# Designs tried in a protein design chat: VH-VL binders against q978t4. Part 5

Target 1, 133 residues: q978t4
Amino acid sequence: MFDGSDLKNLFSLDGFLKTIQFEPEYIREGEISIIVPLRNNLLRIGEIMNGGAVMAISDAIGGLSAMTYPGIVNQVTVSFNTEFMRPIAKGPVRFISRVDRIGKSIAYVEVLVYDGENLLSSKSTGVYFLYRS

## First folded at step 1 (VH-VL)

Design o10 (framework fv_ontamalimab)
Fold by ESMFold2-Fast, scan of step 1:
Structure o10 (fold): chain C 133 residues (1-133), chain A 122 residues (1-122), chain B 112 residues (1-112)
Amino acid sequence: as target 1 above (133 residues)
Amino acid sequence: QVQLVQSGAEVKKPGASVKVSCKASGYTFTSYGINWVRQAPGQGLEWMGWISAYNGNTNYAQKVQGRVTMTADTSTSTAYMDLRSLRSDDTAVYYCARGGDYLSPYWYFDLWGQGTTVTVSS
Amino acid sequence: DIVMTQTPLSLSVTPGQPASISCKSSQSLLHSDGKTYLYWYLQKPGQPPQLLIYEVSNRFSGVPDRFSGSGSGTDFTLKISRVEAEDVGIYYCMQSIQLPLTFGQGTKVEIK
């Protein structure tokens, strides 16, 4: 089963994602929750979280949440959209991805991001192409 | 003040449908999922499924998968469970319970409705 | 489906005496995140169930300290150090490591 060690290993193999410190909070079929400390490498000018970092982490766990289903061995992003509702100035930051629909070749996913005060700060919707064994 | 209030008792004939409501108050409705659990007379608890109040996503137990639909109306903070093709063995008390959400990743039920008795008469 | 088995199915206790209920799962409830997804509920006569213990050993808010949970893997125990009249009801364990969520058959606790 896809677990927290798998998630940490996959992040460690990516050039950008390996710079992200995080702890898995919850992994189950179709859902992943992680906690990300808001460190300086994730901040932009103005001492708020980099929007590109929010998108990159959301995209990554969005696709990986599809891989929690049996038989899905890889995924690639087809489309991804992020709505930025609030600046993130306080960590730790919670990222929660959920598969809204899992098809044979396509997954529809949403990702919610909460700041250190538990305020909803961004929402992403993603479409992922799925590879099966 | 934090509570789930369910609709009243129903008596139905075999083959009919029943729709039970669960109205939330005292908390942010979209922050928690709503689970449905039933209990036949003298029997144990049986999980029927879950709905996200945030996006409407559902997960149903296999035993009821063709016959149940769960919905949530965020404008009224009310969840619904619609069970079709009723049989006598659907006679039970039906509970809604808060749990499983994006703010709390753990599936424990810390708030329950009072229960709705559904009797399927012969 | 994960099968949850409770022992005993019924228990008669003299007030002030201890009680112990066992719950066994057909698969380990330990997740790779280090947490064990096992919960205990009490259903008093004519009432909905109420949460007693979450994640094996954590008492829910307002639950008296005479209740304690323990165990690991597939074997879990709920203990009541001194049973009181208000503790009468049916006790259920539940797992949430995988869907569908499943409950034990219940243990009826009565006063002698």
Scores: ipSAE 0.000, ipTM 0.516, lowest interface PAE 15.4, mean pLDDT 86

Design o11 (framework fv_ontamalimab)
Fold by ESMFold2-Fast, scan of step 1:
Structure o11 (fold): chain C 133 residues (1-133), chain A 118 residues (1-118), chain B 112 residues (1-112)
Amino acid sequence: as target 1 above (133 residues)
Amino acid sequence: QVQLVQSGAEVKKPGASVKVSCKASGYTFTSYGINWVRQAPGQGLEWMGWISAYTGNTNYAQKVQGRVTMTADTSTSTAYMDLRSLRSDDTAVYYCARLTDEYWFDPWGQGTTVTVSS
Amino acid sequence: DIVMTQTPLSLSVTPGQPASISCKSSQSLLHSDGKTYLYWYLQKPGQPPQLLIYEVSNRFSGVPDRFSGSGSGTDFTLKISRVEAEDVGIYYCMQSYQLPLTFGQGTKVEIK
């Protein structure tokens, strides 16, 4: 079972992601929600969240949501696209990744990002190649 | 296409105020902050401040703090910069510019010339 | 405030020759997110500035290959390998590491 400790460990292995402070809200098969405090390392000019940080976190959580399924031991991003709808000026920021379809070798994933006022601020779609045991 | 269109040139006397508008089109107005940058004749670029079109929060450069007010009207997708107690050294071209989430300016408005003379 | 210092302040270049502009920041522009928040803009006569290079070395969409950016920490360089007539204008470096946003003084590039 993929749990919060697994998620934190995987973030610790990446140079940028290890700088991200977060707490898992829930993890279930095909869906992960995390809460990210909007700290200074994620803020830039205008005191809004860095778009690159939104993309990096969304991509990571998207791929990891595919690993919540039994038998999937790793994943690699094939394509990823992000729509920025609103700036994120208030935290904490919620990232929700959901697997729309899980195939033998490919997963299709959506990631929704909500700001501290619970407004939808970003939407991503990702395609991930899957490695199975 | 993404565009910022500014109001026309202004001539003011010292002590007056000026209000410059910046109308956005081609993107979701509330998704990006609007910055104001000025350029005095023959001089470099000087950042004046920023407004969030989403929250209305502002941050002003110290040199203009207390004399400037930035606002945004989401119903018309228009940002405004109101500069008071004008001095001759406020003579400049004033630009609005969208700050992307990757923290560069794109697009810029065409500029508004403000001349302060007695 | 982060102070941005450009050298030289002006360049007169023979067409086809290279040009090089230096930009120094009073503190490192490398953020803990791994990005360096240094940008180059060109302002052509009578026009607003246009982005050339983002995050030190990345060419913005539509910018010719003759433009390149390099550097790290506090020392940055913009190079034009072969200056053309359309490259005339004032070049500015900018930091967006922290508020206030600050620009270099500008480097005027003219054709001899």
Scores: ipSAE 0.000, ipTM 0.523, lowest interface PAE 14.4, mean pLDDT 87

Design o2 (framework fv_ontamalimab)
Fold by ESMFold2-Fast, scan of step 1:
Structure o2 (fold): chain C 133 residues (1-133), chain A 119 residues (1-119), chain B 112 residues (1-112)
Amino acid sequence: as target 1 above (133 residues)
Amino acid sequence: QVQLVQSGAEVKKPGASVKVSCKASGYTFTSYGINWVRQAPGQGLEWMGWISAYNGNTNYAQKVQGRVTMTADTSTSTAYMDLRSLRSDDTAVYYCARDYGGWYEFDYWGQGTTVTVSS
Amino acid sequence: DIVMTQTPLSLSVTPGQPASISCKSSQSLLHSDGKTYLYWYLQKPGQPPQLLIYEVSNRFSGVPDRFSGSGSGTDFTLKISRVEAEDVGIYYCMQSIQLPYTFGQGTKVEIK
């Protein structure tokens, strides 16, 4: 079963994601939640979280949440869209990725991002192509 | 204070539909999910499904799949469960309960809505 | 589906005496994230269920310290160190590691 060690390993293989410190909160079939400390490498001008970082982390866990299902061995992003609703100025930041719909070759995923005051700050919708063994 | 307030009791005939509401207050509605759980008279708890208050994503228990629709109205902070093609064995108290995804499960519950299906 | 089995189905307890309820799952509730997705709820007569214990052993806000949860893997126990009149009701264990979420059949606790 896909677990927190798998998450840590997969983040470590990516040039950008390996710079992200995080702790898994839970991993379930179709859903991943992680907590990300809001460190200075993730901030942009104005002491708010970098929108590119929000998108990159959301995209990563979005695809990986599809790999929590049995038989899914890999995934690649087909499309991804992010709505920024509020600036994130206070951490830690919680990312929740949920598989909305999963078919044989495609997964539809949404990612919700909450700031340190538990306010919903960002929403992403992703479509991922799935590889099965 | 977190509160979930449900609609009143319903009496329906077999084959009819029922729509139960669950109005949330005291928290940011869109940050949580809502579970629906039912309890037949004198029996235990049975999970029926879950809805995200943010985007309307749902997951339904297999037993009711095809007959149930769960929705959420963010403008009124209200979740709904619509159950169709009612049978006598759908007679139960229906509860809504909040889900905080990975922190607590079913941490606050509505008061329940009694649905009676009789001919 | 994960099956949750509670024993006993019914308990009659003298006030001030301890009570113990067991819950067994058909498969492990320990997730790879290190958490065990086992919860206990109390349904008092005429009321909705209320959360008592989350993640095996953590008391929810406002829950008296006479309640404690323990266990691991597939075997879990809820203990009440000294039963009070207000503890009467039906106790349910529940798992949320896998959809559908499933409950035990319930244990009725009554005062003698």
Scores: ipSAE 0.000, ipTM 0.524, lowest interface PAE 15.0, mean pLDDT 86

Design o3 (framework fv_ontamalimab)
Fold by ESMFold2-Fast, scan of step 1:
Structure o3 (fold): chain C 133 residues (1-133), chain A 122 residues (1-122), chain B 112 residues (1-112)
Amino acid sequence: as target 1 above (133 residues)
Amino acid sequence: QVQLVQSGAEVKKPGASVKVSCKASGYTFTNYGINWVRQAPGQGLEWMGWISAYNGNTNYAQKVQGRVTMTADTSTSTAYMDLRSLRSDDTAVYYCARGLEWSYYYYGMDVWGQGTTVTVSS
Amino acid sequence: DIVMTQTPLSLSVTPGQPASISCKSSQSLLHSDGKTYLYWYLQKPGQPPQLLIYEVSNRFSGVPDRFSGSGSGTDFTLKISRVEAEDVGIYYCMQSIQLPLTFGQGTKVEIK
């Protein structure tokens, strides 16, 4: 089963994601939650979280949540959309990815992001192509 | 591995106070909250409150409000529960358990301490 | 406070036979995010509670597939398809949709 060590290893393989410190909260079939400290490398001007960082982390755990299903060995983002509802000025930041539907070749995923005061700050919807063993 | 280790058993007289510790290891302490749950002999589980290890915010169950204080020391990754004005009905095993401090507990409490027996003689 | 009511309070099962435990909440545990915040815990004699099922029907890591949870709204069920000796203990349901967190009274499962 896909676990926290797998998640950390997969982040380490990406040039950008390997710079992100995080701790898994839970990993289960179709759902991943991680906590990300809001460090300086994730901030933009104005001391708020970089929207690109929010999108990159959300995209990553979105696809990886599909890999929690048996037999799925890789995934690639087909489309991804993020709605920014609130600036994130306080960490740590919680990212929750949930697979809404797992199909033969496609997964539909949503990712919710909460700031350090537990306010919903962004929502992403992603579609991922799946590779099977 | 993720683990919570609690302090040893306590025997107290009515009116005294007790302070139970809960030392966390194997995870980032400040990213989670700590719940305190007690169990009287032969009885069910009763939630006492929680503390955020991130900012120290607390929420206490009404039954113990006013005589409980929960704290967290980030330098030692240790949470504490201090219960004052002890009564005989406070006799219980006290557990600390890891949970989320955000909005709702997704898996509730996933990692539990071994428990601390507190006996209040009457 | 949300009241959690379990039935039965005790249950004696022949090894290999199924067991079923009911949990009812005084209010719906469905959140506007689409999730239902209902959990099942097992407390073995002399041990702390351990998480079995989260969000109604999801097995926690390491939990055998003979355990299954189901339900919606206010009515929930934990089933053990084939009770083993190691399943002896007290089972609790819990809600986390609203503070304070509240537990059912517990169901004691024993082997005949």
Scores: ipSAE 0.000, ipTM 0.511, lowest interface PAE 15.5, mean pLDDT 86

Design o4 (framework fv_ontamalimab)
Fold by ESMFold2-Fast, scan of step 1:
Structure o4 (fold): chain C 133 residues (1-133), chain A 119 residues (1-119), chain B 112 residues (1-112)
Amino acid sequence: as target 1 above (133 residues)
Amino acid sequence: QVQLVQSGAEVKKPGASVKVSCKASGYTFTSYGINWVRQAPGQGLEWMGWISAYNGDTNYAQKVQGRVTMTADTSTSTAYMDLRSLRSDDTAVYYCARDIVATGFFDYWGQGTTVTVSS
Amino acid sequence: DIVMTQTPLSLSVTPGQPASISCKSSQSLLHSDGKTYLYWYLQKPGQPPQLLIYEVSNRFSGVPDRFSGSGSGTDFTLKISRVEAEDVGIYYCMQSTQLPWTFGQGTKVEIK
């Protein structure tokens, strides 16, 4: 089963994601929630969270939530769309990824991002190609 | 809702040990760390150490290093602080506090456990 | 260890008036990651401490906007724009830039 140690290990192997400090909140089949402190490396001008960082983290946990299902050994993003609803000026930031549908070769995923005041700040939808062994 | 509920008051003799518990609810226990902070009567706050419920890693303040052990039981969502070789100056209220592991961000605290060490 | 020094040790404030608490660290709290790990906690009588301000100037969820934090390096300030009865208690600054985590000695705020 995919657990918090697996999630930390996978982030540590990526050049960008390894700079992200986070803690898993929960991991279930088809759903991952993480808490991310809003550190300086994640801020843009104006002292708000970098939109690229929001997208990168959302994309990463979106794909990884598909890997919580048995038999899925890897995934790659086919398409990803993010709606920015509010600037994120306060951390910690909560990212929740949920698999809406898991198919033979494709997963459809939504990622919701909440700021330090629990306000919904971003929503992403992603499509991931799945590798099975 | 997030809650940390600690065990009841303890009265111990010098040289004894005490084990204080901190039961977590309302969140995923293994995603956070637990810090222990104590407060002697009429004194300020003193950090004792933290444990990651995520992987069991610990860090203890030098003053209590060698006398303290912090553990976490993930099956019951309960953190423990075991303090040995008690002295009268260990008399304090002991608090557990939640942290995103090792950040110092103590967002929720237990109600406190009074430990009295007297002869 | 980093030593945290608060001034004053006590404040008696008329309701509705401002209050200011200083916190000084024995060395810079700027971490190599660019963040300054300075926190403010309030301990109301008979209660555990509660988080007010994190990373110098950010208010924790539910904290009234009359509370503000500022500062950099070794000098930090907590301001209350208008003190209310519910604000009485002991205020502590804390650093987590370097282990061990250390607290200031506390500032008691009471209503005059």
Scores: ipSAE 0.000, ipTM 0.519, lowest interface PAE 15.7, mean pLDDT 87

Design o5 (framework fv_ontamalimab)
Fold by ESMFold2-Fast, scan of step 1:
Structure o5 (fold): chain C 133 residues (1-133), chain A 122 residues (1-122), chain B 112 residues (1-112)
Amino acid sequence: as target 1 above (133 residues)
Amino acid sequence: QVQLVQSGAEVKKPGASVKVSCKASGYTFTSYGINWVRQAPGQGLEWMGWISAYNGNTNYAQKVQGRVTMTADTSTSTAYMDLRSLRSDDTAVYYCARVSDYYGSEGYFDLWGQGTTVTVSS
Amino acid sequence: DIVMTQTPLSLSVTPGQPASISCKSSQSLLYSDGKTYLYWYLQKPGQPPQLLIYEVSNRFSGVPDRFSGSGSGTDFTLKISRVEAEDVGIYYCMQSIQLPLTFGQGTKVEIK
């Protein structure tokens, strides 16, 4: 079963993602929630969360939520789109990824991001190619 | 729903040990830390230490360093505080409290247990 | 250790009147992340403490808007615009910028 230790390990092996502090909130088949402290390295000018950081974390959790299904050993992002609804000025930031549909070779995923006041701040949709065996 | 439930009151002799439990429910136990805070009769709040439910890392207040051990059992979502070589000045209500800081003890305590009275008397 | 000093230590308030509690830290609670690590708790008689205000001025979920926190650096204030019977108890400020975590000595609020 894919668990919080697996998630931490996968982030630690990535050159960029290893810089991101986070705690798993829950992990279940097709859905991952994490909490990310809003540290200085994630801020852009204006003291709000970097849009690129929002996208990168959303993309990572999106693909990893597909790996919660049995038999999926890796994934690669095919396309990713993010809608920025509100600036994120307060942490911690909650990222919730949910697989909307899982196919043989493709997963369709949605990621919702909430700021420290529990306000919906961004929504992403992603398409991931899946590797099995 | 979301709660911390502590074990019952204890009466101990000086030199004995006490182990207080704190059972979490309604949230993902491993996503938060647990702080232990005590309150002697008629006195203020005193921080005892902290444990991460995620990785088991601990930090203890100097006054109890060497006499306290904090542990977390993820299979039962229960944190424990074991205090040894009890003295009369350890008489207090002991609280466990959830911390919002996901990597340490530096957050705020948004959920508290009901408290466990520990009385040390000869 | 950071020393937290509250004034007054005791406060008797006529119902409906305002109350103000001060908290002073021995060093700045502002961290390099831009946050100020100061919190206010209320302990009602016979109950565990409960969080009122986090990071100086943010009301915790369910806390009435008659409670407000303010301040910066080393000087902080908790205000109750209209004290009600349910507000009786001991109020504590806390810092979490460094270990050990430390609390003020407490301010007892009672109805006159």
Scores: ipSAE 0.000, ipTM 0.496, lowest interface PAE 20.1, mean pLDDT 86

Design o6 (framework fv_ontamalimab)
Fold by ESMFold2-Fast, scan of step 1:
Structure o6 (fold): chain C 133 residues (1-133), chain A 121 residues (1-121), chain B 112 residues (1-112)
Amino acid sequence: as target 1 above (133 residues)
Amino acid sequence: QVQLVQSGAEVKKPGASVKVSCKASGYTFTSYYINWVRQAPGQGLEWMGWISAYNGNTNYAQKVQGRVTMTADTSTSTAYMDLRSLRSDDTAVYYCARAPYDSSGWPFDYWGQGTTVTVSS
Amino acid sequence: DIVMTQTPLSLSVTPGQPASISCKSSQSLLHSDGKTYLYWYLQKPGQPPQLLIYEVSNRFSGVPDRFSGSGSGTDFTLKISRVEAEDVGIYYCMQGIHLPYTFGQGTKVEIK
């Protein structure tokens, strides 16, 4: 079963993602929720969260949520799109990834991002190619 | 089209207060910061502070801290800058300018036309 | 506070000739995110400032390609390859890496 230790290990293998402090809130088949403290390394001008950081974290947990299904051993992003609705000035930041559809070779995923006041701040949609055992 | 439209010129006596408005249109008001920048006659640009239209958080420059209040009314897409205890050295053109949220590094991308505030006896 | 210093303070240019403005910061404008928070603005007579260049070298929408920005760390340059009449005004550099945001003194560009 894909768990919180697996998630932390996979983040540690990436040059950018290893700098991200986070705690898993829950992991289920097809869904991952994490909590990210809004640290200085994630801020841009105006002391709001860097949009690139929002996209990178969203993309990462988007693909990893597909790996919560049995038999899926890897994934690669085919396309990814993010809509920014509100600036994130208050943490911690909550990222929820959900698989909308899992196919033989493709997963369709959405990621919702909430700020420290629990306001929806960003939405991403992603398409991932799946590798099976 | 993005527009920031400011209130008209003000003439005030020392010790009075002034409240300048900045009405936004053509974009989602709550997705941007509004910065206030002033320019004294013949001088350069001086940042005064910003307000988040999203949550109302503010950050003020030390020189005006304690005399300034910035607010935003999301129902009318209007930002306000209230400056109290006016001195002659507050005579300036006051600009509002928006700062976008995205990660591309866009700073003050659109500016209001400016509001002239003159402080004299 | 980060101090921004521009040279020259004024420049008279024959139409069609190039112009170059220098901007120096008292500390590096390179952030740990890999971006350099340096911007250039033009203030035409009687108008508010307008954004020309963001993050050192990127032209804002609608800005002609005769404008270019370059530099790194603490030393930055704005170049106009061929100055036109519409380019007259005061040019400001600005740092956005740390509060308070600060501007250079301005460089006045006039047509000879």
Scores: ipSAE 0.000, ipTM 0.554, lowest interface PAE 12.5, mean pLDDT 87

Design o7 (framework fv_ontamalimab)
Fold by ESMFold2-Fast, scan of step 1:
Structure o7 (fold): chain C 133 residues (1-133), chain A 123 residues (1-123), chain B 112 residues (1-112)
Amino acid sequence: as target 1 above (133 residues)
Amino acid sequence: QVQLVQSGAEVKKPGASVKVSCKASGYTFTSYGINWVRQAPGQGLEWMGWISAYNGNTNYAQKVQGRVTMTADTSTSTAYMDLRSLRSDDTAVYYCARDETYYDFWSGPLGYWGQGTTVTVSS
Amino acid sequence: DIVMTQTPLSLSVTPGQPASISCKSSQSLLHSDGKTYLYWYLQKPGQPPQLLIYEVSNRFSGVPDRFSGSGSGTDFTLKISRVEAEDVGIYYCMQSIQLPLTFGQGTKVEIK
């Protein structure tokens, strides 16, 4: 059973992700949503969210959403692409990861990012290799 | 505890309008959409439309398009359905129901329902 | 509009016996995202509908394990392994793959 404490533990093991404060909104099979306060360590010049932070968080929950399926014990990113549609100047920032397709060895995932005004600000697509028990 | 509490029963004349309210509690109102579904006496369920409490986007069933307006007031966590030019075949119990998806363009499962509001249209 | 057809329209069940309800859609409910947008609801007398099963086979919060859903494409089944008195009501299938949301005509389940 993949839950919010699992998600927080996995973030804590990563040098960059451990600096990210967040709260899970929900976790279900194939889908994870988290809320991230827009703190100073996530901002770039111009008081806009760092694009690298958006990509790193999106990549992390993208792969982890594949692990919500039974029998998936690990995953690694094969490819990842992000489209930045709007700057994120207001938090909290909502990240929603959804598995579009889960196969035997590969998962196709999209991650949608909404700013504090609930405007869609970024979309990522990722391909993840899956390890099974 | 997710709850949707609707306004009381209404009796209207043909040609009148009715406005039904749906007050949400127990969750963040702007995170979920609200669907409206009606049920005529002894009949099945008919979808009326959907509104995003997140951005105010609406989608209406074609049968009531042009006669219905759905709104959401985030300050009171209340959704509204306003149906105009009432006909006798609009007599039904009207339900609001929470969409269990965060996506603002797609209705998911309707997970929590209001108690219903009976609207009777008679001459 | 997608048409949802349920059979049977009514069903009388002895307590403790199983029950099965069929739902057929006029087109596939499988989306390119790999999910099938089929749901089952129960409306008990005098109450609003309540969600039982989402996305074909997943039980909603608080739903007893005697309820199970199965199927794919256009043909779906709801099973109750051992019907109890509290299970009396009208069962509806629903699709959400496209708007408008459409429901089956309902199956009335009664106790003998």
Scores: ipSAE 0.000, ipTM 0.512, lowest interface PAE 17.0, mean pLDDT 86

